# Designs tried in a protein design chat: VH-VL binders against Putative dimethyl sulfoxide reductase iron-sulfur subunit B (dmsB). Part 11

Target 1, 262 residues: Putative dimethyl sulfoxide reductase iron-sulfur subunit B (dmsB), of Halobacterium salinarum (q9hr73)
Amino acid sequence: MTNYGLVIDQERCIGCQSCSLTCKQENNVPMGQFWNRVLTQGGDHVDTPSGDYPEGGDGGTLEMTYQPTACQHCENAPCVKVCPVNATYTRDDGIVEIDYDKCMGCRYCMAACPYNARVFNWDEPEHRPEDGTGDVAERPQGVVEKCTFCSHRVEDGLDPACVVNCPADARIFGDLDDDDSTVSKYIAEYDTHQLLDEKGTDPSTYYINGEMSPGRPWKSKKLESELDDDEAAKAARRRSGSVENGYDVTPHVPAETAGGDD
Short names: E, the ipSAE of ESMFold2; O, the ipSAE of OpenDDE; V2, 0.75 times the mean of E and O plus 0.25 times the DockQ between their complexes.

## First folded at step 1 (VH-VL)

Design i07 (framework fv_imsidolimab; at its last look DockQ between E and O 0.01; V2 from the best seeds 0.00; counts 0 for: pae O 15.6 > 2, placed apart)
Fold by OpenDDE, look of step 2:
Structure i07 (fold): chain C 262 residues (1-262), chain A 127 residues (1-127), chain B 112 residues (1-112)
Amino acid sequence: as target 1 above (262 residues)
Amino acid sequence: QVQLVQSGAEVKKPGASVKVSCKASGYTFTSYYMHWVRQAPRQGLEWMGIINPSGGSTRLNQKFKDRVTMTRDTSTSTVYMELSSLRSEDTAVYYCAREAVPYSSSWYRGYYGMDVWGQGTLVTVSS
Amino acid sequence: DIVMTQTPLSLSVTPGQPASISCKSSQSLLHSDGKTYLYWYLHKPGQPPQLLIYEVSNRFSGVPDRFSGSGSGTDFTLKISRVEAEDVGVYYCMQSIQLPLTFGGGTKVEIK
């Protein structure tokens, strides 16, 4: 059975917030709300390191990493359990979604979520731009929203918008139940952790530990400007969320294509 | 001349920690991963872990994940491997070995192999 | 973990004669990128290991042409044409397709 999950390579993450922005645009997330957040682990302020500046010519103790955080699509999802009207549910493919027609706005799920991944439309939602890039309906006032792993894209065999548009290729999406999937290979190969694993939520999101560093080198990957017409077309289709029949499009980010400039 | 020079032999008691250093010279330090490999007496080679060029990330053999720490000091071109909670079974020669950075891979994929090795550091754990 | 199995465990060779060492992996070492991540190392007595072959068949710099690697998938072979005294040591195959890296058990080559 398909069980979708996400791996986030924190070393490759550059804190650019592209995932947050593209998610907002793709999913028509209202103004003032974010399904994807990129949190800083470090100093007292966003994008600041902790520790001490180098002394005596050594490397110092400065440390900073980013913690991209969205709905974790937990296998043992407390939000599903607490929903009195079963508006929050787990799909057969492991994606946790909200039936907005059932959602009564009680916000129990928000309280239950240890990741603070859910947002609530207190007022009539405002959208900028008015039209998003994804084929998803705007949600009304009085309902809870959250990441859907871009189920509308996944159903078309595409990666979530945040994955596709990550300039650092820090995000890897795929089927956790498929040993041959890139996501499974990453989890198997690298040391990963899950957020708040002590809570017993069993997230479907995994993090590869990392700090502010040059990251993994990827210098052989072609720039977009270097792509031939076919490659460019494939890339365009992937980004647009369009699936054309007969085209050989890799639906999920392969590990080998994970980019990043050192 | 490309060299990896490791620290001297160590004798430790069970439960102690040992920190082995590997100083690199003669090449661009930040262009290579560094591996640690050990060989126990009458045993084969065993991979312990790898540290990336910047020192910001490591991947460890799960066998040692709770006991091994790898660090890298760019300013001194030195890599360190610390092994804690030493056991008699940890008696081995420990090697550092460099590997060139792959340009088209995930975090790590060995394209080039470990092309330069340190001379090895004997760590003896005995009561 | 990928298990690397070498055969034979030891080999005694007359100088000038050929030697062959087999390495088998528990799973394919062919990656989707088209590369096969199999390496050969020689560990000479009193020296650190040294790289001989990378990616199945490529001789590392300075490695004599009497050394050759071959194979695919899960079956690999290191051949030494005309074994010399300097070739004495323990040979290891290693995979790097996935972590942890794993070595074969080694093949000890001795001179008769």
Scores: ipSAE 0.000, ipTM 0.467, lowest interface PAE 15.6, mean pLDDT 84
Fold by ESMFold2, look of step 2:
Structure i07 (fold): chain C 262 residues (1-262), chain A 127 residues (1-127), chain B 112 residues (1-112)
Amino acid sequence: as target 1 above (262 residues)
Amino acid sequence: QVQLVQSGAEVKKPGASVKVSCKASGYTFTSYYMHWVRQAPRQGLEWMGIINPSGGSTRLNQKFKDRVTMTRDTSTSTVYMELSSLRSEDTAVYYCAREAVPYSSSWYRGYYGMDVWGQGTLVTVSS
Amino acid sequence: DIVMTQTPLSLSVTPGQPASISCKSSQSLLHSDGKTYLYWYLHKPGQPPQLLIYEVSNRFSGVPDRFSGSGSGTDFTLKISRVEAEDVGVYYCMQSIQLPLTFGGGTKVEIK
């Protein structure tokens, strides 16, 4: 059976906010709210670096990495367990969703979520354009909202908007129960971690923030083992420091299946 | 004392609208869900909907085809139920009723019984 | 919607004698939290409904101990061990496990 998940490659992520903005456009996210937020790691506070500034001929040690954070679509979801009206539920395909006809705005799910992935419509939501973007219904005042894995797109065989529109190809979406899916291969081949895994929520979103396998192609979701000879040679030339075109722009082609990087 | 006081009886013509008020006192108004329930002559109890006074979120019985609107005014601790496009079959006593347990309690899930009821408001639709 | 079916539809009882009312739901009222969301109400003439029994068997505050509830799953019973004149009215079961809340059709209890 299908079980959707997401891998976010923090080594590729450039912090551009494209995922946050495309999510707002695709899902009619109200003005002033975000379902997907790009957080930083490094400093004492979110959006601050760590280390020392350059000075006096020193190169410094400033570090900051990006952590795109939205609903993790947990298999052991505390938000599902605490909902008194069963408005929050897990679909058969692993997507955690909210039934807005049932949601009464008690916000227990916000308190229970360790990722702060839920937002609440305290006021009548404002949208741009005012009638919404057309494909996803407006949510009313007094309900909780969150990332849906773009289930409306997934049901049509498309990847989530944030996956398709990531300029760094840092997001891989697919069926975790299909060992041949690109997302499953990423989890098997690379060192991944889950946010706050000590909480036991069993997230369906995985992060790569560690040493990458050498030779991984730029701007491609292919694994190193999947490269043809021309692609492998191009990747090898980049590793050697040769000056070549490093900007292979692949066309965005909607996947006919939601399980692949195509 | 916990009390729900409803507006007085109304006589309306078919096609008109009626707005029934329910003023709460003696408790924290925004901590408890409020229900509306009606009873037509010789009929049982019929649930009409629920409102969360804190955020104004509602869930309405689909039977009413968007003819019903529920609102609240937190400054007066008052809930309103407005029923439009009245028919003779809408002749009934309309009750507001409070959930027994505050919705902010982490001890309970689901909906609980209604413990405090208003005195009822008779709405007569004379054709 | 969950259908709640009550029997009998009416009941004439001699004062001091027992009465029993059955309520059946179209699906289980047992929630994943381990509680069963079945309630009993009494609607006396000229008064709003009042809560008698919550969560199958628990008497609400001020309810006499002659009222008792029992049952599980889909089958529930309200018993009155000794009917008194103040007990006349229409009794309703109600489920609150999901919206819309639904009531049984009612059981009218009269003194004969």
Scores: ipSAE 0.000, ipTM 0.463, lowest interface PAE 12.6, mean pLDDT 81
Fold by ESMFold2-Fast, scan of step 1:
Structure i07 (fold): chain C 262 residues (1-262), chain A 127 residues (1-127), chain B 112 residues (1-112)
Amino acid sequence: as target 1 above (262 residues)
Amino acid sequence: QVQLVQSGAEVKKPGASVKVSCKASGYTFTSYYMHWVRQAPRQGLEWMGIINPSGGSTRLNQKFKDRVTMTRDTSTSTVYMELSSLRSEDTAVYYCAREAVPYSSSWYRGYYGMDVWGQGTLVTVSS
Amino acid sequence: DIVMTQTPLSLSVTPGQPASISCKSSQSLLHSDGKTYLYWYLHKPGQPPQLLIYEVSNRFSGVPDRFSGSGSGTDFTLKISRVEAEDVGVYYCMQSIQLPLTFGGGTKVEIK
C-alpha cells in the first residue's frame, strides 16, 4: 500500500524560498498566498524574554535555522475530523485532499490545523496593491486550499515541484511503506522528528535537524547512492527526464498563470 | 428579531425563468448558511441547494444543477434563487431558510438544519 | 443520496393520546465527531416548516417538552406524549450528514 511522505533536511536548507515560489508557479497560487512557507527559527541560546528583542539571547550566539512548513499530510488529521461536509479527507496513499465541490468555505479546518497550513480563496476579486492590481490567479473561489503534495504530478509518477526544484537537495519524497525508497532510507539512517509530535496528528512530513541528536556523529548528508550523480540529479531537477525515488522528476509548467505569478 | 422576507407570488409560462428574493434582517447575514427548499402541491419537502452569503459559494442538488443559480447581495442582506427553463412540475412554494447555528461557532460540526424560514413564494407554471 | 423513510404515512390521534413517528436512513448518520445529524420539522397548514428537534434528541428553543426524539445510527423516533390540536401538521425527518440534504416522505398527524 503506498503511503506518501516527505523528509526535509534542515541542515541542507539555505532558506532561498525556491520551494515556495516553485509551488506557486506549479499550482497557480495567488499573489499574497503561500501553500509552503520557509519559517525562520531562533537561536541556541534563548533566555526568559526581556524587552522587545524577540530573537536575542543573553547567554550566547544566535543562530538561525530554516523550517519549510506546508501541510504535513497528517494520518490523524484534525482538519479531516472537523470538516462538516467531509470535503477534507485522507486518501489511501496518505495525501490529505480537499474536494472543492464539497467545501463551503467555513474555514473551521484552518482553525483546527496546528501548522497554519491552509489558505482561503475569497470570492470577490479586488484591486489591491498586495495582489497585483486586479489580476488574480485562477484557483477555485470560496474554498480552502493547501499543499496537495502535488497530487496531480504524483499521480503521473512525478515528484512534487518543491522537491524537484530545491537547489539545496533538502527535500526527499516517496513511499514511506517501501523500505527501499530513498525517503525510507533517510528516515532509517538519520534521526528525524515530526512538527508538534505531542499533538498526536501523526504527520507524514519528517524533519532532519542535526541539533536534535546531540552526541551523535552523523550529519545530514546525501546517501552514498546519491553522491555518484549529484550534478546530473541537480540539472534534472531544474529541467526534465530524470527518475528519483522511483518517479519521473519533470517540472510541471501551468498552461496559464494570471498576474505576477507567470 | 430574526426575519426572512421573500418576494411575492409569480406566474410564469413554460420555458421562462423566475428569480425569487429573500431579504434577511436581525442577525449577521454573512455568518449563517442559507438554504433553498421547495414543496410542490401535495408533495414533500425537497432541498434545492445552499449558499454561503459571505463568499457566495453554492452547492446545488444535482436534480437542479443545470437550471438553478443562487446568488447574494451583501449590501442588502438578500439571497436570490433563479430557476430557468420552467416546467409545470416546478409549480411549488419556494422557501429560503437559515441554518440554526453560525458556521463560525465552535460547535458547528455539520449542517445544523434550518431554524428560521421565509414565508414562502408560490411559483405557478402554466400555459 | 441518503434515503430517508418515514412510517406511518399518516396518524389519526385522539387528543391527549401519544403519537410515535419512525424515521430510517439508508446509511448511518453518525459523524466521526460523535454527533448524529438527524433533525425533525413540523409543517403546519399555512405556515412555513418549523424546527422541532436537532441532533436526534435536542428540543429547539420554544418547543414543548411533550416532544422527544431518540435513536441512533439509522433508526430514529419522534414521540409526542400528549397530542394537542396545535400539533396537527406534517412531520419530516431530515439528514444533514452529507449533501444533498434529504427529507423523509412526511407523516401527517390529524386529530380524531
Scores: ipSAE 0.006, ipTM 0.448, lowest interface PAE 11.9, mean pLDDT 77
ESMFold2 (binder alone), look of step 2: mean pLDDT 92; pTM 0.938

Design i08 (framework fv_imsidolimab)
Fold by ESMFold2-Fast, scan of step 1:
Structure i08 (fold): chain C 262 residues (1-262), chain A 121 residues (1-121), chain B 112 residues (1-112)
Amino acid sequence: as target 1 above (262 residues)
Amino acid sequence: QVQLVQSGAEVKKPGASVKVSCKASGYTFTSYYMHWVRQAPRQGLEWMGIINPSGGSTRLNQKFKDRVTMTRDTSTSTVYMELSSLRSEDTAVYYCARGLYSNYVGWFDPWGQGTLVTVSS
Amino acid sequence: DIVMTQTPLSLSVTPGQPASISCKSSQSLLHSDGKTYLYWYLHKPGQPPQLLIYEVSNRFSGVPDRFSGSGSGTDFTLKISRVEAEDVGVYYCMQSIQLPLTFGGGTKVEIK
C-alpha cells in the first residue's frame, strides 16, 4: 500500500522560495495566499520571496537555517477530528484532502492545525491574465484549502511541483511504506524529525536537521541509491520548461483528461 | 539495487494468449512508469505501451490496442503484459523497462532480461 | 506515427576508428518546453538494450565519453570517436515527443 511522504533536507535548503512560488503557480493559488511557506530559524518569518533576514552583528552571524512548512499530511490529523461535516479526510495513500462540496467554511480545522498550514478563500479568487488557461481547476470559494502533495501530479506518477523545482534538491518525495524508496532510505540513513512531534499528530513530512552529521562532508551527500539514478533523478525532479526562479512553470494536466494523438 | 525480473520463456499455439510478468525491486514501484517493448527476430525494437503502476492507467500502441492488456499488482511490485490472439508474427523477445515519470518518458532504465515468446503450430 | 529512419543499416569498423550513425524523424522532435525528445539505445548481443544518450546530446551515467550525440529538429547523429570491441551491437534512435513511442530501424556495428 502506498503511503506518500516528504523529507526536507534543511542542510541543502538555501531559502530561495522557489518551492513556494512554484506551488502557487502549479495549483493556481490566488494572490495573497501561500500553501507552502519558508520559515527562517534564527531570523524572522519569511512568507514571500523578499523575506526579512536578520543580519549578524556583534556576537551574531548571517547564517540561517530554513524550514519550509506546508500541510504535514498527518496520520493522526487534528483537522480531520474537528471537522463537523467530515469534509477533511485522510486518503488510503496518506494524503489529507478536503472535500470542497462538504466544507462549510467554519475554519475549526485551521484553529486545530498546529502548523498554520490552512488558508480560507474569503472572496472569489482574483483572476489573473496568466491564470485559468492551464488545465488545473480554479480554486473554490468559501472553503478551506491547503497543500495537497500535488495529488493531481502524484496520481500521474509525477513528483509535487515544489519537489521538482527545488534548485537545491532539498526535497525527497515518495512512498514511506516502501523500504526501497529514496524517501524511506533518507529517513533510515539520517536523523530525521517531525515538526511539533510532542503534539502526537504523526506527520508524513520529515526534516533533516540543519547541523552536519558526524562523518558527512561540508555539503549534504546524496544517498547511494540516488547516485545510481542521479541523472534520471535530476530529470524526474526538474519540470519541463521550468525556469530557475520558478516563474515559468506550466500546471500539470491529469492523465485522465490529457489529450493526445493516440 | 534496482532490478526488473521477467517470467520465463513461453511457447504458444496461434490463437492462444500469453501473459508475461515483470517484478520490480530496489525502488518505489509506484513512482516510475513501466513500458513494454518487443523485438521480433531480424527486426527492430517496437514499443507496445506504458502503464502507470500507481493508478493502473495505460496508453497502448494502436497496433496492439485490441489484443494487449497491461496490469499491475502493487502488493508484489509486478507488472503484467497479456497479448491475446497470438500469430506467428508475435514471436519475439518481450521486455519491460522502467520509465521516468514527468517529461522523460523516453528514459528506459533499467530493462528486464527479456522473455522469449514463440508462437508456432 | 512519427517515423524514425536510421542510416546506415550496418557498419564494419576497424578498432580505434570512428563511426557515425544518422537518425531522421518525419517531424520535429522539439517540444514547446525547449527540449528535444531524442534518445539513443545500444542493444548488445545477449543483453537487454541500454540507454546511451538522452535528449539528443546528454550522455547517460556510465557511458564512455567517446560517445556523443548531436542534431536538432529532424536530423540527429550519434558518433563514436574510437570504436572498441565492447561497442559491438545494434544502435537505435527513439523519439518520445508523442505516442506511440517509435524506434529507428537500427544500425548494426561490427568490428572488421
Scores: ipSAE 0.000, ipTM 0.379, lowest interface PAE 19.9, mean pLDDT 76

Design i09 (framework fv_imsidolimab; at its last look DockQ between E and O 0.13; V2 from the best seeds 0.00; counts 0 for: pae E 9.3 > 2, placed apart)
Fold by ESMFold2, look of step 2:
Structure i09 (fold): chain C 262 residues (1-262), chain A 121 residues (1-121), chain B 112 residues (1-112)
Amino acid sequence: as target 1 above (262 residues)
Amino acid sequence: QVQLVQSGAEVKKPGASVKVSCKASGYTFTSYYMHWVRQAPRQGLEWMGIINPSGGSTRLNQKFKDRVTMTRDTSTSTVYMELSSLRSEDTAVYYCARGSKSGWYEYFQHWGQGTLVTVSS
Amino acid sequence: DIVMTQTPLSLSVTPGQPASISCKSSQSLLHSDGKTYLYWYLHKPGQPPQLLIYEVSNRFSGVPDRFSGSGSGTDFTLKISRVEAEDVGVYYCMQSIQLPLTFGGGTKVEIK
């Protein structure tokens, strides 16, 4: 039984917006809308720090962290509870999805979501290029949209687009019910937090802050479960951050480039 | 030009049913939700329900209990409202209405001409 | 259900004079998305209702500038700065923040 989740390492995140943009490309997200937004927790605007700038040997107190925020795919999802037509539902694998043919545009789910993770198509959605991007169908005017954990990719054995295309390797996706998955091991090994955990929504997205993890340890587009034995062994060594004997070393965070097709 | 053309007036006895049609033109039928609103003589406007033409999902005003059903036919771009177990209080003009946006977070820019349903005897 | 209360029930107005209509809701119409879901309609005899004001204060296209809307939370007002003969009819406020959608009881505006 699979239960998908996401770990975001805020110490690795550089605020580059790649996750937000690749999400728009992959999911045909309309112009002017974002399913994933990268927030800045240091100051009052994107990329502004809080605290004092260092001066005169004082050291300063500048603080800035990035918080990529999208649907948390909550286990106790208020958006599912309030939907009068069951258009919003939780799959058996833990992914929260929307059936757009059932959606009536009431927006109760937007009011119920404490993360503001849902967007509404007030007008006919516009796309650039006009024919859309990616393989995901465009959504009509009058429905609510949100992050899907790229379920279309996951069903094909691939990681979500935002995971694959993070240049800082800060995003780890996998099966929370598999004790051997990297996502589960990072939750066990690092201090993690969930956004607004006092709300009782039980998010499936976890954040690491305060200590940098080894990052995403495999480089292919495949889900971790789809790696062959050799790939899986390499990923396990990279996850540990060091190898006492053998070839693998603490990974350097490479820039990931598509070079064309993804 | 958006047009909503409703079926003609009807006279019914108490206990009967009536089915009012609303044919839409001038826009993509499945892209906008349709509402029904009625007005009894010398009284105010009363919302009856909403239908999503793309999937046929509905939400109805509970005041009418199980007496109201709403359906659509995408091949003819037509929405239907059927009211059963008619009472004299159901004598009213029935309007279909389309807004600028889907859902009940919207306002009604376009209205049908209205269908008078008279329940007498 | 959200109850919408309009006052007065009717107005007789000399042409060229102002008119003011009040609408009160039993709950706030401010949604967490920052919008306030209150609307005003004019219903003339023999015609379907027509939209005048959307989201409290925005005049719909083609509506004369003598119509204005204001208010917040639960208290709303429609004003006609100078009533003309064509303004005769019944005015309704409506909320769309919650199902069922509900209208006020109506305010009939007549020319003396």
Scores: ipSAE 0.006, ipTM 0.510, lowest interface PAE 9.3, mean pLDDT 84
Fold by OpenDDE, look of step 2:
Structure i09 (fold): chain C 262 residues (1-262), chain A 121 residues (1-121), chain B 112 residues (1-112)
Amino acid sequence: as target 1 above (262 residues)
Amino acid sequence: QVQLVQSGAEVKKPGASVKVSCKASGYTFTSYYMHWVRQAPRQGLEWMGIINPSGGSTRLNQKFKDRVTMTRDTSTSTVYMELSSLRSEDTAVYYCARGSKSGWYEYFQHWGQGTLVTVSS
Amino acid sequence: DIVMTQTPLSLSVTPGQPASISCKSSQSLLHSDGKTYLYWYLHKPGQPPQLLIYEVSNRFSGVPDRFSGSGSGTDFTLKISRVEAEDVGVYYCMQSIQLPLTFGGGTKVEIK
């Protein structure tokens, strides 16, 4: 059975906020709300480092990384558990969604979410542009909304908008239950962590601080599972440097398993 | 103080409908969920459903999903429960009960006095 | 649905003597938030049900200290240290960890 997940390579992330903006447009996220945020790990403010500039010419203590954060689509989702009307539910493919017709607007799920991934339509939501880029319905006042891993795209065999439009190829979407998937390979080969793992939510999102490798181009629209052998071969050629444009439709693979033309 | 005052006893024929009211006072009406619970003769308590503070959404016990409608009137601070296609088995005392904001799910700190609905030929 | 099973069905107690009622759930009532969503109600004749205990062991306001709740997971107990005449009625346990909310079958407490 398919269990979708997301790997975010924080070493590749450049903090450009493309994922946040494309998500907003694709999913008709109301003005003032964001399903996908790019936070800063470092100083007290966004795009600020922690630490101090060194004295005496020694190595500095300044440190900063980006922390893209959205719904984690947890396997043990507290938001699902606390919903008094079962509006929040886990799909068979692991995506956590909200039935907006059932949502009562109690916001228990917001309180239960340790990631602050959910937003609430207090007022009649405003959209700009009026129509988003995705085939998704706007949500009414009085309901909670959040990332759906772009289920409308996934159902069509496409990666989420935030993945497709990441210029740094920092996001990898795929099936966590498939050992051959790029996401599974990344998780297996690199040091990964999950946000607030002590909470026992069992997120379907993983963060890595690993070695960068040629990966899926940001313009790719296909799910990894839909890549054929020719596409895989094309990717291998790009990794070998035989192609001028290394950012064509290629599978996102770890450096150790990327293969190459020996 | 919190008060829940329900409508009076009803006698209905099989196949008819009954609408029970619950008027709330002594608290912010639009801030709490309301529940309905019934007790048939010689039976235990049975949860029927929940309605949200605004009245825009309900969740019903599947046993009653096709026969029960819950509504709210904020202008009168009243909650209604309508049960249609009445059967003899629907003879019971019906209670409204205010939900608690404590915890994720509700427990009942305050109850209406109950409404006896008798279904007989 | 979660099935709540109470025992005994009825209990006749001499005033001043203790009483104990058991409630078992078909699945754990422990939530991920660390709370256990088990409640006790008393239904006195001619009155609406009234809350006695919330979340296993917390006495509701105005409830005498002779009432106590205990248990964990799937096994719960309501105890009355010394039964009084005013304690006559039917006691129900209730779970609220998932919908539909479900009650135990009730335990009728009478005075000898």
Scores: ipSAE 0.017, ipTM 0.540, lowest interface PAE 5.2, mean pLDDT 86
Fold by ESMFold2-Fast, scan of step 1:
Structure i09 (fold): chain C 262 residues (1-262), chain A 121 residues (1-121), chain B 112 residues (1-112)
Amino acid sequence: as target 1 above (262 residues)
Amino acid sequence: QVQLVQSGAEVKKPGASVKVSCKASGYTFTSYYMHWVRQAPRQGLEWMGIINPSGGSTRLNQKFKDRVTMTRDTSTSTVYMELSSLRSEDTAVYYCARGSKSGWYEYFQHWGQGTLVTVSS
Amino acid sequence: DIVMTQTPLSLSVTPGQPASISCKSSQSLLHSDGKTYLYWYLHKPGQPPQLLIYEVSNRFSGVPDRFSGSGSGTDFTLKISRVEAEDVGVYYCMQSIQLPLTFGGGTKVEIK
């Protein structure tokens, strides 16, 4: 049946945090908590004294890879295994969900998650609305929460909010069991990897790292199989290191993202 | 004002079962977990278990797991603790206690008045 | 199970004199969130237990300032700077870092 997954294209991600803020607004995530964090991975110093630079280059460009990290929706989820009341479970569609009515707030699942993807909704007695004093609480209190792949949206045939509202179009969501889905085509076409693959959790979230991906047009969502001969030659040069691979993205200038539609 | 009102004293024979009730008022019943704690004469306090009134999920002290059942009725804002196969050692005052927060890492903020259960032949 | 050991078993105190109660846990009560889940309760005759101190050292609302809690890790102390007649009862420490929740054996405080 349906098996939802996500591809995050790290080559396109510009680190703007829109996915984190959109997730908070869509899901009414409490102040001080984030279900999706954007981390930095790698980089080069502007004033690196050693190393060989291509002739004609400036030699001081800082290149970064951004790694949006949320619940990976693992097929072999440790958080599911440790839940003493079976509140954390895997849905038939692959989404790892928490039944808030069953959650006891023990937080064993938080300790078991290697991605640090879970948050706990703390509530002080004097701050609870029913006690007559307190801050507004829109999410269930005393329970663990995390990214849901926006299951409320997905059940209505919509993509998660972080996917729809990514200005860099760096997120592809869909059914991993449908070979014709865009997400499946990305996984088949590009060298994708899973975060902390050595942990054996088998995430449903896949990352395209520019170092591991076959060369593709930086501003095009076209699959490599859809490239014409000129585009394919340009992509091949990227893999050889002679063409910009898209990591050097300036956050001050809105990047123009091109669709894969012909 | 938060109030937890428990059922009255019970006298039971060994081998019988007892069901103690705790009616909550003055707050949203499903928003706080409820615990059961007992105290036998000349003994200390002993935790029996916790129930989430929202979904009815429980975690019980393994000492009592084969004999204790905790349930709730959301229509009456009442939690129940049933202890079966009663022994003379089960003679105790049984308390319901509401947590300070919804998780079990927290202290007991409000207590019922207690229900004396006497087990004698 | 975490074992909570209280000493002494009983204290007979002259009114106005201090009292000190020790509570030791078989393992650390410090959680990775930085909180230590140790509480003190007073069980007065004819009343349900009442909370005195939460998270080692915080006085609960309405608790007189003559009560203070201290400690860390596995070693905790409850002090009453001047014991009054109304303080008679049995004092219990409790941990909530691990199920089952466990109490100390209790310390009876009485006036001499």
Scores: ipSAE 0.038, ipTM 0.536, lowest interface PAE 7.2, mean pLDDT 78
ESMFold2 (binder alone), look of step 2: mean pLDDT 92; pTM 0.931

